# VH-VL binders against G-type lectin S-receptor-like serine/threonine-protein kinase SD3-1 (SD31), part 4

Target 1, 127 residues: G-type lectin S-receptor-like serine/threonine-protein kinase SD3-1 (SD31), of Arabidopsis thaliana (Mouse-ear cress) (p93756r25to151)
Amino acid sequence: EIQLGSKLVVGENTLWVSNNGDFALGFFNPPGLLNRFSIGIWFNSNSIPYDQRKVVWVAGAGVVVSDNSSYFELTRNGELVLFDSLLGVPVWNSKTNRFSVSSALLRDDGNLVLLKDREEIVWQSFG

## First folded at step 15 (VH-VL; from ze2 with light chain D92N)

Design zg1
Fold by OpenDDE, fold request of step 17:
Structure zg1 (fold): chain C 127 residues (1-127), chain A 124 residues (1-124), chain B 107 residues (1-107)
Amino acid sequence: as target 1 above (127 residues)
Amino acid sequence: QVQLQESGPGLVKPSQTLSLTCSFSGFSLSTSGYYVGWIRQPSGKGLEWLAHIYYSGITSYNPSLKSRLTISKDTSKNQVSLKITSVTAADTAVYFCARVRYDWFRGYTAMDVWGQGTLVTVSS
Amino acid sequence: DIQMTQSTSSLSASVGDRVTITCRASQSISNYLSWYQQKPGKAVKLLIYDASNLETGVPSRFSGSGSGTDYTLTISSLQQEDFATYFCQQYNNYPLTFGQGTKLEIK
C-alpha cells in the first residue's frame, strides 16, 4: 500500500508498483511532448521497452509538468496531487479530501484505488 | 558503428519540392529510444532545426516551416525522408540528419550522431 | 522561440590555453542544453548533453556547466584538434534552437 505523504518526483525515476509487478505508476515523458512529464500507469513487463509499454491511465487526461522538481503526492489529507514546480501550482487533483482516505493501492489489474479504512474504495482511476 | 548519411538532389529550382533522404545503419526505428531529425545550415550561418520523427511515427516540426515540411520514415529501409515544398533561395543550405536519444523517464536528449550533410542549392 | 546567444562568434587561442564559451538562453531551459563541435568535412560531434554530462568518447578536457539561462563549455587545455566551431543547443521548448556558433581559431 501507498502511505499518506508518499511522493514521486520528476527525475528520480521512482515508481509505485503493483504487488504482482505487472503495473507501475510514475512520471514519464510522452513522446512528442518535449521534456514535459505526465503521471501514468502502464503495463510493467520487463521484456518490453518502457516506451513500448501500454499506458492504461494518465492523470488529468494528459496534463503535463516540467522537470523542475515537480511531484505527484498522496497528501496527508488524502488527495492525489500533481504539482508543477515551475508554475508553482497544482495542475491536477483527485479531489478526495473529504473521503477520509487512509492509503492508496495500485492493484494488480492496473487500477489505482484510494482506500478508506484501508479497505473501502472511495476513488479509483478506472472509474 | 551508428552512421547516418544524407542524400538529396544537389540542385532544386524555385517553387519545386525538395526531397531529402537520411539512410542510417547501426540502429533501427523499429526499436524504441530514438528520434531522427533534420537540421540545416546556410553558408556562414548557424544551425536551424527543421523536424524530427519518433520511431512510433510521432512528428514535430519547426513552426516557422511547418506548412512546407513533411517528415516520414521507412523502417524497412532504415530511412527517414524530408520534403520541403515551394522552395526559395532561402532554403539553400547544407542539410543534416541526426539521431536523438530518447528516454522514457528523462525525455528528449542530445543529437548523438550526425550525418556529414548534403548541400542543396536552390537556383533557377 | 528561445534565442540562444553565445558569448562570442569567434575566439583566438593557443594550444594549451584554457578556453571558455558561454551560451545564454532568452529564458530558463532547465539544463536541457547540449554542446556540439563542427569541423569542415566532418560530422558534427556531440560533446556535452544535459548541460554537464560528457558524451562517451569525448576527452575529459571538455566540460559543461551552468543552470537556468547561462551555460558554459570549457576546454581545460586546448589541443590542436580542438580548433573548430562550437554550438550550444536547447531542447527545453519547441522549436529546438541553436546558438550562432563560436569559431575557435589558432592564434
Scores: ipSAE 0.904, ipTM 0.943, lowest interface PAE 0.4, mean pLDDT 96
Fold by OpenDDE, last read:
Structure zg1 (fold): chain C 127 residues (1-127), chain A 124 residues (1-124), chain B 107 residues (1-107)
Amino acid sequence: as target 1 above (127 residues)
Amino acid sequence: QVQLQESGPGLVKPSQTLSLTCSFSGFSLSTSGYYVGWIRQPSGKGLEWLAHIYYSGITSYNPSLKSRLTISKDTSKNQVSLKITSVTAADTAVYFCARVRYDWFRGYTAMDVWGQGTLVTVSS
Amino acid sequence: DIQMTQSTSSLSASVGDRVTITCRASQSISNYLSWYQQKPGKAVKLLIYDASNLETGVPSRFSGSGSGTDYTLTISSLQQEDFATYFCQQYNNYPLTFGQGTKLEIK
């Protein structure tokens, strides 16, 4: 479970991983988009090189950020925010500040969900 | 050991299509997250990037030459090919192919291994 | 396109000298900068990547530094085999672009 205030930063190679380990969420560079980074969810298998792992979701229909300490955060007001530090602006937002989000969870089926009261799904990547 | 070697016609007439081949060993585009790209260098001048191709088939081209360039791969032969149409004297250069190191988290990093290049002269 | 301009197209030096070559980009390239060495009849050699990372197998007398638009290749003590042409290259934006090259010659 992902707590409010948690963030991923480009270049730190940290991931949010599902409980069963089958899915991971993190920054990656889509080939062809020269050194720009997306937030995505992919199948997590140690037997497959990262660049060959199937991506099942990308935030903001492929929105990208630079690597100037850009980050993806579950804010304390319950929003997922992708922030481009070079531009100094958010470039994607889940717009969930009104849903009383208490946490996030990358489910074992690869669905990223935002939860109210740690159980009610108020937002999901599959939707 | 990783090696790349360029091959080409040496001499091409103006308006014809130049075909180049890069043969490589020590790695495979089917199993590695690398680009293979082409760079050229006219005599006494700097380097010009032309194009590169990723194992998945994604291609990128220098916009100034895109309309004349086609890069392709034959994974079974460990070869990458470049075609340049409608050549002129301005296309006379040494043509290099190079491997580009790619990382899922870091992206494009560097051209870490180069061929020795092949000279192509465009002349009537 | 991002223009890469090296401080000089030619430089004369002696064995043992400290040599610096600078490279300036027309816009910030966020440390996506590599340095290459070219010698006649030999394959181009990668020296430095990501502005300051020394490529495996490259002598420690080579180093890279810089940020934003300005970068420097330094050879702390020039050796005979270091006389060559050096290029910087940015990979922040397509198209990838190179500096004009700096030919390092023996004084």
Scores: ipSAE 0.907, ipTM 0.943, lowest interface PAE 0.4, mean pLDDT 96
Fold by ESMFold2, look of step 15:
Structure zg1 (fold): chain C 127 residues (1-127), chain A 124 residues (1-124), chain B 107 residues (1-107)
Amino acid sequence: as target 1 above (127 residues)
Amino acid sequence: QVQLQESGPGLVKPSQTLSLTCSFSGFSLSTSGYYVGWIRQPSGKGLEWLAHIYYSGITSYNPSLKSRLTISKDTSKNQVSLKITSVTAADTAVYFCARVRYDWFRGYTAMDVWGQGTLVTVSS
Amino acid sequence: DIQMTQSTSSLSASVGDRVTITCRASQSISNYLSWYQQKPGKAVKLLIYDASNLETGVPSRFSGSGSGTDYTLTISSLQQEDFATYFCQQYNNYPLTFGQGTKLEIK
């Protein structure tokens, strides 16, 4: 489970990974863009080069941020926020601050979910 | 061993189309995360990036030349081609192709292998 | 467009010298910068990527440093094979742009 306050930062190459390891969520550079990064979920196989792995979801339908310590955070208020540190603004959020979110989970089917009481789905990426 | 080699006409008349081919070996645009790009250097002048193409077919062009440039690939032949229309004497240069590494987490990083270059002269 | 300026177009040095070549960007490029070596009759060679990362097979006497708009290539003890033209390139924004080059010549 992904706890409130958890962050991914451009350039740190950290990932949120499903329990069985089949899916990963992280920053990647969409090919053809310079210094621009999306948050996505992809099938996580060590035998396949990253750029050939299937991307199954991107936050905000492909919204991008720059490499100025931009980040993706599950905030203490229970929102997923994609923040562009160069522009100094959030570029996308899940709008879940009133849903009593306690944690997030990247499920083994590749669905990112926000949970109330660590069990009730109140938001999902594939929804 | 990674190698790139440019081929072109040597001489092109003004107003015609310049066609260049980059033939490469030791990597593939179908199975790896690389770009192949074109750069030119007029005599006694600096380097100018022209275009590049990713294995998926995504292209980018220097906007100062974009209306005259077409980059394409033939993945089965390990070739990338560049066409420049309506050439003038200002297009006289040595033309290079280069491989560019793509990193999923960082993106475009560097032109890590270059061809030897081919001289193209635009003259009547 | 991001202009890359190498303030020195030609530099004379002797074998064994420490040599510093500078490159300035017209705006911040967040370390998205590479250094290349060009010799007559030879393919252009990548030396440094991401401002400070030494390319595999490049001698350790080469190093890169800098941030923001100001970047430096250093050769700690110049060798005979290092006489060449050196140029920087930014890849922060399209179009990709190069410095004008610094030719390193025998003094």
Scores: ipSAE 0.776, ipTM 0.877, lowest interface PAE 0.6, mean pLDDT 91
Fold by OpenDDE, look of step 23:
Structure zg1 (fold): chain C 127 residues (1-127), chain A 124 residues (1-124), chain B 107 residues (1-107)
Amino acid sequence: as target 1 above (127 residues)
Amino acid sequence: QVQLQESGPGLVKPSQTLSLTCSFSGFSLSTSGYYVGWIRQPSGKGLEWLAHIYYSGITSYNPSLKSRLTISKDTSKNQVSLKITSVTAADTAVYFCARVRYDWFRGYTAMDVWGQGTLVTVSS
Amino acid sequence: DIQMTQSTSSLSASVGDRVTITCRASQSISNYLSWYQQKPGKAVKLLIYDASNLETGVPSRFSGSGSGTDYTLTISSLQQEDFATYFCQQYNNYPLTFGQGTKLEIK
């Protein structure tokens, strides 16, 4: 599970990975976009180069950030926020502060879910 | 050892199409991780980026020349080609090809290996 | 387009000297800057990438620093083989652009 307050930072190259390891969520540079980064979920197979792995979800459908200090956070009020540090503004938000989100989970099927009471799905990337 | 080598016509007449070829070895455009691009340098002047192509076929062009440029690749031959249409004296330069490193997490990182360049003169 | 300016087009120095070459971008390029060395009749050589990372095989006397719009290439102790032209290049935005170059000549 992903705890409230958890953060991925572009320059840190960290990932949230499903329990079975089949899916990963993280920042990546879409080829052709010069050093701009998206947050997405991809099928995590070590036998396939990263840029050939199937991306199954991208936050904001094409929203990108610049700068290595930009981040993707599950805020303490239960929202997923993509923040562009260069611009100093959030560029994407799950708009889930009303749902009493307690945690997030990248499921083994690649679905990122936000949970209430660690059980009830109140938001999902595939929804 | 990674190597790139440019080849071209040496001399081209105005209004004609300039065709350049970059032949490389030590790496392949069948795998992830690289662009191959073209840069030119008029005599005594700075460098100008023209275009590059990713292994997947994604291309990027300098907007100032986009309408006249076409970059393509032949993976089986380890070659990248550049065509410049409607050339003028302003296109006289040494033309370089270079390999560019790409990383999924870091993006474009550097032109890490260059060819020695080939001189192309546009003259009637 | 992002303009890259190397305020010094030509610089004279002696072997053993500490040499600095500056490069300024017309807007922030977020450390997406490389330094290259060019010698006549030879392939251009990558020296520094991402503003401060030394390319493999490049002597440690070369270093890069800077942030935002201002960047510097430093040669701590100039060697005979270092006399050449040096270019900075940004890769923060398309089109990729280069500085006009700084020719390092022997005094």
Scores: ipSAE 0.891, ipTM 0.937, lowest interface PAE 0.5, mean pLDDT 96
Fold by OpenDDE, look of step 16:
Parts: sequence; C-alpha cells; structure tokens
Structure zg1 (fold): chain C 127 residues (1-127), chain A 124 residues (1-124), chain B 107 residues (1-107)
Amino acid sequence: as target 1 above (127 residues)
Amino acid sequence: QVQLQESGPGLVKPSQTLSLTCSFSGFSLSTSGYYVGWIRQPSGKGLEWLAHIYYSGITSYNPSLKSRLTISKDTSKNQVSLKITSVTAADTAVYFCARVRYDWFRGYTAMDVWGQGTLVTVSS
Amino acid sequence: DIQMTQSTSSLSASVGDRVTITCRASQSISNYLSWYQQKPGKAVKLLIYDASNLETGVPSRFSGSGSGTDYTLTISSLQQEDFATYFCQQYNNYPLTFGQGTKLEIK
C-alpha cells in the first residue's frame, strides 16, 4: 500500500510497484517530448527496456511537468496531485479529498486505486 | 567503439536537394535509448541543430527549417539520412551527425558521440 | 527559441591557468545544459552534461556549474591539449540551441 504523504519526484527514478511486480507507476519521459515528464503505469518487466514497456495509463490524459523538482503525491488529504514545480501549481488532481482516502494501491492488474478505510475503492485509474 | 561518419555531395547547386547520410557503428537504432541527429556549422559560426530521429522513428525538426528537412533511418544499414530541399548559399556548412543518449526517466540528454563532419558548399 | 550567449568569443590563457567560460540562456533551462569541445578536423567532444556531470573519459580538471539561466565551464589547470573552442548547448526546449562558442587560445 501507498501511504498518505507518499511522493514521487521527477528524476529520482523511484516507483510505486504492484505486489506481484508486474506493474509500476512513476515519472517517465514520453519519447518525442523534450524533457517533459508524465506520470504513468506500465508493464514492469526487467527483460524489456523501459521505453519499450507498454504504458497502460497516464495521468490527466498525458499532462506533463517540466521541472526536475516536480512531483506526484498522494496528499494527506487523500488526493493524487501532479505538481509542476517550475510553474508552481498543480497540473492534475484526482479530486478525491472528499472521499476520506486512507491509502492507495497499485493493484496486480495495473489499476491504481484509492481506498477508504483501506478497503473500499473510491477512485481508480481504470475507471 | 561508437563511431559516426557523415557523407554528402560536397557541392550542391542552389534550389537542389541536399542529401546527407550518417553511417554509424558500435550501436544500433533497433535498440532503445538513442537518438541520431544532424547539426550544422557555417564557417566561423556557431552550431545549429537541424533534426533528430529516435529509434522508434519519432522525428523532431528545427522549426525554422522544418519545411525543407526530412530525416529518416535505415536500421538495417545503420544509417540516418537527411534531406534538405531548395538549398541556398545559406545552407553552406559543415554538417555533423551525432548520437544522443535517451533515458526513460531523465529524457533527452547530451550528444555524446559526433562524426567529424562533412563540408557541403552550395554554389552555382 | 532559447538564445544561448557566450559573452566571450575568444580568450587567451597559459598552460596551468584556471579558465572559466560562461554561458547564459535567455530563459531558465533547468540544468539541461551540455558543454562541448571542438578542435579543427576532429569530432566534437562532449565534456559536461546536465550542467555538472562529467562525461566518462573527460579529465577531472573540467567541471560544470550553474543553474537557471547562468552556467559555467571551468578548467582548473589548463593543459596544452585544452586549447580549442567550447560550446554550450541547451536541451530544455525545442529547438535545441547552442552558444556561439568560446575559442580558447594560447597567450
């Protein structure tokens, strides 16, 4: 599970990984976009180079951030927020602060879910 | 060892199409992680980026020249080609090809290996 | 386009000197800055990438620093083989752009 307050930062190569290891969530540079970064979920296979791994979800329909200090956070209020540090603003938000989110989970099927009471799905990436 | 080498016509007449070829070894454009691009340098002047191509075929062009540029690759031959149409004297320059490293997490990085360049003169 | 300015087109120095070459971008380039060395008849050589990372095989006397719009290439103790032209290049935005170059000559 992903705890409230957890954060991914552009350039740090940290990932949220499903329990079975088959899926990963993190920042990546879409080829063709010069040093702009998206948050996405992809099939996680060590035998395949990252840029050849199939991306199955991208936050905000491909919203990008442009600074190496930008981050993706599960806030303490229970929202997924993509923050562009260069612009100084959030550029994407799951808008889930009213759902009493307690944690997140990247499921083994690649679905990122936000959970209430650690059980009830109140938001999901594939939804 | 990674090497790139440019080849071109040396001399091109105005309004003609300039065709350049970059032959490389030590790496493959069938492998992810690289761009190959073209840069030119008029005599006594700075460097100008023209275009590059990713292993997947994604291309990018300098907007100031995009309408005249076409970059392509032949992976089987380890070659990248550049065509410049409707050339003028302003296109006289040494043309370089270079490899660029790409990282999934860090993106486009530096041009880490260059060819020695080939001079192209546009003249009647 | 992002303009890259190397205010010094040429400078003279002696072997052993500490040399500094500056590069200024017209807007922030977020450390997406590389330094290159060019010698006549030779392939351009990458020295520094991402503003401060020394390329493999490059002598440690070369270093890069800076942030935002202002960047510096430093040669701590100039060697004979270092006399060349040096270029900065940004890769924060398309199109990729280079500085005009700084020619380092023997005093």
Scores: ipSAE 0.815, ipTM 0.918, lowest interface PAE 0.6, mean pLDDT 95

